# VHH binders against Homocysteine S-methyltransferase 2 (SAM4), part 13

Target 1, 325 residues: Homocysteine S-methyltransferase 2 (SAM4), of Saccharomyces cerevisiae (q08985)
Amino acid sequence: MARLPLKQFLADNPKKVLVLDGGQGTELENRGIKVANPVWSTIPFISESFWSDESSANRKIVKEMFNDFLNAGAEILMTTTYQTSYKSVSENTPIRTLSEYNNLLNRIVDFSRNCIGEDKYLIGCIGPWGAHICREFTGDYGAEPENIDFYQYFKPQLENFNKNDKLDLIGFETIPNIHELKAILSWDESILSRPFYIGLSVHEHGVLRDGTTMEEIAQVIKDLGDKINPNFSFLGINCVSFNQSPDILESLHQALPNMALLAYPNSGEVYDTEKKIWLPNSDKLNSWDTVVKQYISSGARIIGGCCRTSPKDIQEISAAVKKYT

## First folded at step 6 (VHH)

Design p12 (from a6, 16 letters changed; framework vhh_3k1k_2)
Fold by ESMFold2-Fast, scan of step 6:
Structure p12 (fold): chain B 325 residues (1-325), chain A 120 residues (1-120)
Amino acid sequence: as target 1 above (325 residues)
Amino acid sequence: QVQLVESGGALVQPGGSLRLSCAASGFTFSEYYMRWYRQAPGKEREWVATISSSGGSTYYEDSVKGRFTISRDDARNTVYLQMNSLKPEDTAVYYCATGRYWESGDFDYWGQGTQVTVSS
């Protein structure tokens, strides 16, 4: 029935690893939804017919996607809101006001909660500034990244998610630049009032996309110490190389041995940020069984899939989690 | 079934070098992270080094960084610790492991240890 608060549940069950859903954007694309838009996977929710017509084809597709991830074993799932900043929505859709934007986010969260039921955990998904400028896989935030007003960019989506009791966790995904990471870590409980995690966008060589090392990231966290928002619950990696992701997660664990971690890698395909397409890659050498086993050894508490991961991938992750916990 | 057997421990002079070996059996060695720990008399066990399953990533405790090198030979199911510029404070029993001390279950197997003594 009713779920326990996420942090309490995981503290009460120290060996429990939650299975996260797969790549929603790429899965919806595979199901026939055209996501080639700055709002990405949020595009089906922009049409009023999605909300007013229960026979909407897009509505059925999104509902079936959630249902397929649940049937695969997902226990914690994301809202379809990766590129759903106020700036992105107001520039690329008919929505022009903060009121209309809040209505959109509230409806998406309600829809996600209704799809997954009350016993599953729900993440309010937030993409980075880098996703808005198509730099989430390069980390190139220009000459003066310290001058970017990250708080104003995130504020409308963050304020909405903070107030929504249907969300259990806020997820900042694919953070590729140290100045954005520092900004998020600087926000106190008045700004981030719900448990949250930060997923890092890392190069195959195990450094943040902007070149920052895992040791440098760990030092930032250690320097902040008790000043960090106590709602900071997990650090991890997402939308990273399938084969290299266990080594990268282990590097985070070595640098921050007491930090709860998470990981949800790509299917092994390479993303072209300029063309916004996935390219075939022969780099998929390991099985989910092997990768999940190594993630658990490195202290992962949430494991799932990112881009190009399907319900079949989540079923394999779920089986491996059950086997090794 | 899982066995880890360390060897190579010896008495060595300060500034000397030593190579430790750990022969593994009873599991698919190539799929596991391998680690070295050490324990000095009357002290807690300390992590020393880790090598990833692929061998592509290596990690070291700060006090051994630049002096110790961890490596693996998957064809021989063996992990190595090359120890250079040895100091008296490196004196300890060295243990090979497949997990961490805060983890339990299949990933937390330990060997019997091999004694390293650095003394004149």
Scores: ipSAE 0.000, ipTM 0.199, lowest interface PAE 17.0, mean pLDDT 84

Design p13 (framework vhh_nb_b201)
Fold by ESMFold2-Fast, scan of step 6:
Structure p13 (fold): chain B 325 residues (1-325), chain A 119 residues (1-119)
Amino acid sequence: as target 1 above (325 residues)
Amino acid sequence: QVQLQESGGGLVQAGGSLRLSCAASGFTFSEYYMGWYRQAPGKEREFVATITSGGSTYYADSVKGRFTISRDNAKNTVYLQMNSLKPEDTAVYYCAAGRYWESGDYDYWGQGTQVTVSS
């Protein structure tokens, strides 16, 4: 093993901030992979030709994406498994059994590890129940969200990732509802045995998509205290507004000053309706340099990008991290 | 709170063109897949076209080369440009929003707009 265990590495290097990769789904779409499918960015891995044919065009594209993020400065990267729950896979692909599903996940993890090498950290990425029902940006889980069996939904992917020593960290992304957050925080070490983080899906007003405040989330964590799984390693925000994200992360830091944080916002690109193109963020007061500096001041230990973030964005994040650490 | 409002339907002669619009509100439009579906009397609702958040487009075989889907994120609007219309294109056209592109996979639907193509 060429890398130290993640928690030990960060404890031994208290000023270190790890650079995370960019938005894999949007990057693969930009590279010509058709991701208009319920399994999203996982779609290229569903075809057997991806695995059996080394000349597969999709295989080459995914490898080049990982290589470009590594060359940009990424130090910790995700598996391409945001919408890869057993429910999503079994309902929308030819895969129908847990055995086939476990084989798919094991192959994706192996592929990701082979792309990034042994020196880099690897996150097993898990999307929320909200992503399966298309509500990760509203947080609307219906009239009785407390009756949703979140554990049963997450269980097959979670059990697979718990057993896989090629993973350093499990990442629950874009959690938009307090009942889902509470469910994850209630799972003990027998259920969730690897270091993990929770990335929150938040409005530009600084509240969870369902309206729960950062203070209310902090109170849930404080109330659980020593009952929380000791593997809970980071809390943060992802796929959030670029401009508002530093203030949101700071509010979380103020509420939970001893919690290690992470942030990976959307690119901040603005769609120009007249030119019909995406334009770079032209706000010179809110560059990656200023945003990253503010994240580090709020206690962020992992910083990267979400939707519409490219290798160029990660290069700018990496440069800012080096400048301020 | 979520609303999808279609416009631009009407009566047109075979070989003609129509442009449908769908104005969306109550969600972060730029992050959603937008689609068009249609339903003729006595038939099942069928897929027409989808556009992803990143701008990738997918079409039913029956409309490829004749219809073009596009979006304007600043106006929270998706469009369907329909050229070389045929009588078999006659249907109520529905706008849909979500993370899916197949029928029944969208969470939000508009009320529909009638398109009638005369021989």
Scores: ipSAE 0.000, ipTM 0.153, lowest interface PAE 17.0, mean pLDDT 84

Design p14 (framework vhh_nb_b201)
Fold by ESMFold2-Fast, scan of step 6:
Structure p14 (fold): chain B 325 residues (1-325), chain A 119 residues (1-119)
Amino acid sequence: as target 1 above (325 residues)
Amino acid sequence: QVQLQESGGGLVQAGGSLRLSCAASGFTFSEYYMGWYRQAPGKEREFVATITSGGKTYYADSVKGRFTISRDNAKNTVYLQMNSLKPEDTAVYYCAATRYWEGDTYDYWGQGTQVTVSS
């Protein structure tokens, strides 16, 4: 292996900040792939022609996206699997069995690893239960969220990723509800055998989408203490407001000063609902230079972008990371 | 009920200084992001500076090092100290307030105050 194990690399390099890729779903949409479906950015991989035809247009687009993020300075990148739960895939695609599902995930991971090479880190990306029900930005899990069987929902994707040595890290993204967070944190090493992180979906004041405060989240983590899975490697925020994200990450740092953090916000672009296009945010208050400097000051170890972040955004993040580390 | 009232605009020579004030009423001022925007003749409205409810400040690149935004929660007032003014700073300056800050989507806007910088 060209790369050191992620935990060893970061321990050996305590001031190193890894540059994460940008928003794959929105980047693929920008490149002409129609992602407006329940499996989101995974849609190009559902077609057998993606795998069998070397001249596939979609395959070229996905390869070019990965290559552009690498050229921009990305050092750790994600599999294209945000809305790729077994439930979502089996309900919305021709795939109907666990065997077919496992083959799909294995092929996507192999493809991602092949695109980025052996010297880069690879995250197995997992979206929340909330993404399946379109509530990852509200956190509204209904009247009895404690009765949701999160483990059974995550199990097929999680078991697949645990077995795949091409993955360095498992990323649970946009978690908007405290009961889902508690469920993930309750899983032991037999369930979560790889380093993992949890990215929180939060409101502008750093409150989780369901109304849970950073202090309440910190208390859950403190209460678990030594019982927490030792593979829990980072906590952070993702797909959050660009302008407000430094304040939010700092509030998390203050609540959990010893926790390694990560952040990858939205680009700050504004969607014009009348014209149905994304416009540059002329009101974008800070540069990536300023935001990244603040993230590093708050203890971020991985920094990247979420929705509408492009290779140009990652290039600016990479430059800022090099400047301030 | 809700009011944002700008003051402090006027005519100034290049290199000079002005201090804009925005007096707010009708909402819980301390909980709001307060911002300044400007609109030059024949141009789109552009961002200048904002201050969060927690006191953190953000500036447009064109004004960094020259302008300072501040707030006084006891007086329900936000200020913009403008130093080293340039003819390019000539614009109507607007005060804005929002509880959730993302882009140009603000809950409240003032009427604006004219700033003219002569060469």
Scores: ipSAE 0.000, ipTM 0.148, lowest interface PAE 17.6, mean pLDDT 84

Design p15 (from p13, 19 letters changed; framework vhh_lunsekimig_d3)
Fold by ESMFold2-Fast, scan of step 6:
Structure p15 (fold): chain B 325 residues (1-325), chain A 119 residues (1-119)
Amino acid sequence: as target 1 above (325 residues)
Amino acid sequence: EVQLVESGGGVVQPGGSLRLSCAASGFTFSEYYLYWYRQAAGIERELIATITSGGSTYYVDSVKGRFTISRDNSENTMYLQMNSLRAEDTGLYYCAAGRYWESGDYDYWGQGTLVTVSS
């Protein structure tokens, strides 16, 4: 392959910070794709015309989104698979079998790889159980969260991504609950055979959505010690408040000083319901330059954007990364 | 933590109008998909209207052209304007917030607001 294995590349290049893409779901929505569906940003891939018709409007839009993020400076990009669990796909689309599901995921990964080329890194994106039940920003998994069978929920998507050599990294995004975090961290190499990261869904006050502190998370990791999957490569925060994110990442760094970190916050934009457009948040206290500098100081190795982050945001992130590395 | 409180329900005659409100706290309102669900007695909740974080609206066929969902991010409130009400619109109306239009499982603190369309 044209690129080195991700962990080797970053170990060999200790000053390198990879620029991640922006918020794919919100960017596709901004470009006219209707993502109001349980499979969210995966919806354009469900239609056979996406695959069979080279004049497909949705195909052009998805390809242009990837190209715009690449042109902005993205070096590592995600598959469009945040709400693409077997449960969500089989209940909400014409896809009924594991074979059909695997074909869908393989086609999405192939499409993403073809868009970005062989020199860029590709993340297999996985949303939390909380996203399936619309609680990824509350962390409320009910009275008995320890009884949720996270492994069975994730298994079909994990087995597919584990076998796909076009993926460099598996990304668990917006994990909002300690029991889900513990489940992922408990899985051995037979379950998670690729490098992976965990992006935490955190309050503005710097705790996990369910109220778990960074110190408690660090203690879970320390207690696992040598039992932890050696493929666990990065811990971080995503879809978090722009202004508060540097302090939150620093809290993780203080709790886990030897852990490679990542961060990709929301843009802070607000929606104008009368004009039906997004406006810049005038309450932004910091610039991307300031935020990126602070992220790098806290040990971030991958930096990008989440909800409402556009190619313009990624261009500013890329410029700041080049300035401080 | 997330809290959602519905208001604006009541008794209305067929052909009448009502405006429901849903006041939210504990999250960044502008980043969420927002939903209205309806539950008739003895029937599971159904999704009737969605407004995405990007402003796209989605309606179930039975309410298209009659109901309008909207949001006010500055007031942390969403609305459902209901016009040309029919007897079959009777039910408990619930608001919900999340990342897409999935039905049924939400972090929600309200008990719903009752709409009765009576002739």
Scores: ipSAE 0.000, ipTM 0.150, lowest interface PAE 16.8, mean pLDDT 83

Design p16 (from a4 with D31E R50T Y52S S58Y; framework vhh_7mjh_2)
Fold by ESMFold2-Fast, scan of step 6:
Structure p16 (fold): chain B 325 residues (1-325), chain A 119 residues (1-119)
Amino acid sequence: as target 1 above (325 residues)
Amino acid sequence: EVQLVESGGGLVQPGGSLRLSCAASGFTFSEYYMSWVRQAPGKGLEWIGTISTSGSTYYNPSLKSLVTISRDNSKNTLYLQMNSLRAEDTATYYCATGRYWESGDFDYWGQGTTVTVSS
């Protein structure tokens, strides 16, 4: 096979750090795709013309985005499926049946695999229950979050991704609440049969959005021990503050020193209200070079970017990874 | 008395852009997280996004490619830039403040400013 199974590859190459792609939603918007829809970055795939018209403009844009991330140095890339739960799709698009939904996911995975080729790894991207209710950055799941049926919410997407051999890894992104984290960690190999990771949505001071500390998260993981699905491969942080992220990842490393970690923060850009433009991070001490070096020191095995990260950001991440590995 | 006063709403054509402002008084603005929330006629509240004390932004993923939140601590003002407006963006827009690591709830709300998207 052109690529080894992900766990075998990482075991055979203990010093290897994989470069992840950048922020697909913000990149597609910058390229002219209107993602103003509850399914967000998945919107170009909803149109039948994307699939039936070889000359589709949106098809070319998505393909060029993947190609630009590959050229920048990305080695592991995501499907464009963050806001693609069955509930989100069936409530906000013409798709109404589970069969149609499975066809959509299969086509998206096939398209992504065809764009990146057989030698790159592919992540099936899944957003949290909180993204459906617009609270993934607050962690506020209401008064009784322990009563939320997370499994039923995730089930259609999970069952589809479990069966798809074109996926190497399942990624649960921006998980902001301890009860959702516990639910995912409670699922056995019959529910999660592929390697997976959990990316946490954390505050600038290093607590989960709902207020849960890294020590409390580590204790949940330690208490579960050998009962945790052996496919649980990485824990990390994503779509978090660029400047604070190295210290947050280090706190997670200190709490769980044997856990393989990952990180992909926002770009660190700040909007200038007077010039009406986004300005780059002006703090030279918090360059990608510095941040990536610190991530690697904390045990990161996958490093990439989230919101407002472009192929240029991924090129800088790739250069830093090569420098420090 | 904590006061949040939104402005900049009005009638705008589909595909247009609009910038909302929120003037804050009665508290140390620079020490608070600030948020934008909207409510369409006959619907519930929808969180748009939040900006931290240092300027880090967190967006509702359904809206993040259409909106930009910024702040000017020297003017005690919060901003919401909206692009590619649709009829579905017709709503009353509120600014709010809160502490996310202790509570996901917003503590203070403004009076709101109405945005109507139609031709």
Scores: ipSAE 0.000, ipTM 0.153, lowest interface PAE 13.8, mean pLDDT 83

Design p18 (from a6 with E31D Y32F G99D E103G D106E; framework vhh_7xy4_2)
Fold by ESMFold2-Fast, scan of step 6:
Structure p18 (fold): chain B 325 residues (1-325), chain A 120 residues (1-120)
Amino acid sequence: as target 1 above (325 residues)
Amino acid sequence: QLQLVESGGGLVQPGGSLRLSCAASGFTFSDFYMAWVRQPHGKGLEYIATISSSGGSTYYSDSVKGRFTISRDNAKNTLYLQMNSLKPEDTAMYYCATDRYWGSGEFDYKGQGTQVTVSS
């Protein structure tokens, strides 16, 4: 193995900050892939031609995306599996069996590893239960969220990723509700046998989408204490407002000063409702250089981009990481 | 370019009904999950309802479940929200949004929406 185990590498290099890739779904959309469906960025992998024909246009686009993120400076990258739960796949694609589902996930992981090589880290990306019901940005899980069987929902994808030695880290992204966070934190080493992180979906005021404060999240973690799975490696924020993200990460650092953190915000592009176009972030005070510097001072160990972040954004993140570490 | 134009709001008495419409253009409407979100004066955005690209699946916030119905007409590129048994707390600006389309991390919406005011 060309790379050290992730936890050992970061322990041996306490000032190292890993550069994560950008927003794969939005990048694939920018490259001409139609991702507007329930399995989102996973859609190109559903077609058998992606696997059988190395000259497939979609296959080339996905390979070029990974290559462009690598050339930009990415050191840790994600599988294209944000909305790839068994429930989502079986309800929205021709795949109907667990065996077919496991074959899909295994092929996606193999493809991602082959694209990035053996010296880069690979995250098995898992979206929240809220993404399946389109509530990942509201956190509204209904009146009785404690009655949701989160384990049953995640189980097929978790069992697949736990068995796959090509993955270095499991990433639970955009978790918007405290009961889902509690469920993930309650799972022991038999359920989560690999290092994992939890990325929180947070409002611009720095609270979880459901209204839970960083202090309340810290209290949940403190209450669980030594009962938390020792594979829980990072907590952070993702797909969060670019401009507000440094203050939000700092609030999380203040609430949990000993927790290793991560951050990968949206690009900061603002949709102009009058002109009907996306505008670049014009706030000169909140460049990637400034945001990355603040993330590092708050204890971030992994920094990247989420929605609308391109290889150019990752290049700027990489340059800032090198400048401040 | 993607455009969403909301209409159908107005002043209505408690217990009344309104039907909101959203005319979509500039994208393949039938490929997208669509949502209605609202913003009460001085408050943040509140999720109301989402409908799948085919119309086969619908999701509602608990505050409107049983009172509001989301629907779509893919042939007309139009999203609808039927609002029944309206309450003063339903007073808000209502926006039509695409779910996950632009990767903004939040629901996207266009223009100033359509104002719904529930008052006697």
Scores: ipSAE 0.000, ipTM 0.207, lowest interface PAE 15.6, mean pLDDT 84

Design p4 (from a6 with S30D E31D T98K; framework vhh_7xy4_2)
Fold by ESMFold2-Fast, scan of step 6:
Structure p4 (fold): chain B 325 residues (1-325), chain A 120 residues (1-120)
Amino acid sequence: as target 1 above (325 residues)
Amino acid sequence: QLQLVESGGGLVQPGGSLRLSCAASGFTFDDYYMAWVRQPHGKGLEYIATISSSGGSTYYSDSVKGRFTISRDNAKNTLYLQMNSLKPEDTAMYYCAKGRYWESGDFDYKGQGTQVTVSS
């Protein structure tokens, strides 16, 4: 049961919208895995018992998470590798060498592919430099962000994912700073040889976390023109405010009308500091049905969920996608 | 009940030093990243320092790098900020914050704050 290459499938099916999985880190936390670690949702894979013992509780939990997202309607899913840069892994786990690191990534990709089967698409997930320094929601990369060597930071994970035929797409998530965006867009086909997307981290009013406007982002892309890596396949927004996300995606569509877009927002839940619980979305006018309809109208080709989104959220997204496509 | 209680603020002369403390309770302190954030009167919230759960990694805004040191004592459930070479522009309400990767769009939790005023 071979799947078509992602770009060919979407070109052959111009009205198709793929349903992405939900928030893996928060879902694993809800299932009892402690993800409060610099490698985030990757933490269960660090233990050797995950790999050697098929009765491992963590192994069962991660498998059940993937199965629940598939049963909810997910058609494209992510590797559990948001905070899995070589720097993060080598500083915060027993893994110390590139060889050990490559083995870890290869095992995680194999595990994810085995969970989802051969008919589903798989994204190699890469978090931003900002996540390493705990700045992905502020975009504050300091006074001289142009001096950050983004390529050297991303290189070990990029080189691994470029070689892995089990991956269909590379996803740069939650990019909060224009200089990091420019760095990724500057990399040619020799550096990014697979289809890829960039998910932006944006404020409620639709500017990048660092204050860069959608018009300024569009100008960077337009200025690069035909010099941009042809593997750049989607631009979008992720881990963004649920209620504001349709207007933000529309602003991207207006600025870049020919760009294929994607969106996967947070659940819309609000943390209650007194009760110490997440409260459901209080805005009844902004359901998944209305949000997904607006995303499709703005040109979204991949729609899913980020923080606090569960299989139930993905089921609602899947139903809305079927209704409006 | 989850609590973050900041202390150690006050009035200090330019060039002086202060040490802020944050007493944490109601959660497993050593499982979480901790941060210090500040808000000058009439201005937005500014991240100034972050520390990993083990204390092995620290990150600073350029405005405080080389002057401030974040640290933690996991045995005492306490977060610290050593502030040296204080400047008038360091005047702000200082909060300790509990969080993880900050991808939820806002703070998971922050305390009531402690006021730091740098003036002669």
Scores: ipSAE 0.000, ipTM 0.233, lowest interface PAE 14.8, mean pLDDT 85

Design p5 (from a6 with Y101T S104G G105S; framework vhh_7xy4_2)
Fold by ESMFold2-Fast, scan of step 6:
Structure p5 (fold): chain B 325 residues (1-325), chain A 120 residues (1-120)
Amino acid sequence: as target 1 above (325 residues)
Amino acid sequence: QLQLVESGGGLVQPGGSLRLSCAASGFTFSEYYMAWVRQPHGKGLEYIATISSSGGSTYYSDSVKGRFTISRDNAKNTLYLQMNSLKPEDTAMYYCATGRTWEGSDFDYKGQGTQVTVSS
């Protein structure tokens, strides 16, 4: 293996910060792929032509996206599997069996690994239950969130990713509800056998989307202590406000000073519903240089971008990481 | 190409009812999860309800559960929201969405929304 195991590499290099890729769904849309569907950015992989014709336009677009993030300085990249739960796939595509689902995930992981090569790290990306029901930015899981069977929802994708040696890390993204967070933290090594992280979906005021405070989240983690799966490697924030994210990450660092953190915010662009376009970043006061410097001071070990972040954004992140590490 | 057109809003008294409609075009409507969200004046977007592509699964925010019903007619490419027992707090611009995220993620409402005002 050309790369060291991720946990060992970061332990051996305590000042190293890995550069993560940008927003794949929004980047693919920018490149002409229609991602407005329940499986989101996974849509190009559902087409038979993607796999049978190496000259297909969609295959070329996805490969060029990975290549552009690599050229920008990305060192750790994600599979294109944010809305790729078994439930989402089986309800919204021709795939109806667990065997067909496993073949889809295996092919996506193989494609991602082939694009990035053996010296880069690969994250198996998993979106929250909330993304399936369009609640990942509200955290409203209803009156009885404790009755949601999170394990059964995640199980097919988790079992597939656990046994795939091409993955280095499992990433749970945009977790917006405390009961889902508690469920993930309760799973032992037999359920989560690879290093994993949890990215939180937070309001600009620094609370989880459901209203849970960072202090309350920290207390849950402290209360679990040694009972937490030892593969729990990072906690962080993703798809959050560009401008407010450094203060939010710092509040998490203060509450959990020994926890390795990560951050990958949105670009700060705002969608204009009248013009049907994304407007430029609203805040010109901060640069990636400033934001990355603050993330590193708060203990971030992985830094990247989420929605509307491009290879140019990743290039700026990479330059700032090199400058401050 | 994808377009969503909301309608059915208006002024109603507390305790009244309204039915909102969303006409979808430019995509295969029957293959998409659909949602209703609202934005009160001076506030952020609030999730209301989601419905699966087949209509077999529905989910609601606690604030509207038991009062609102989401439904769809895939033959007509139309999404509905039946709103009963309306309260002043339900006053907002209502939008339909294609099962995509909002609040800083790439989403497309393609519509101007429909205004609901609950006032005596």
Scores: ipSAE 0.005, ipTM 0.349, lowest interface PAE 10.5, mean pLDDT 85

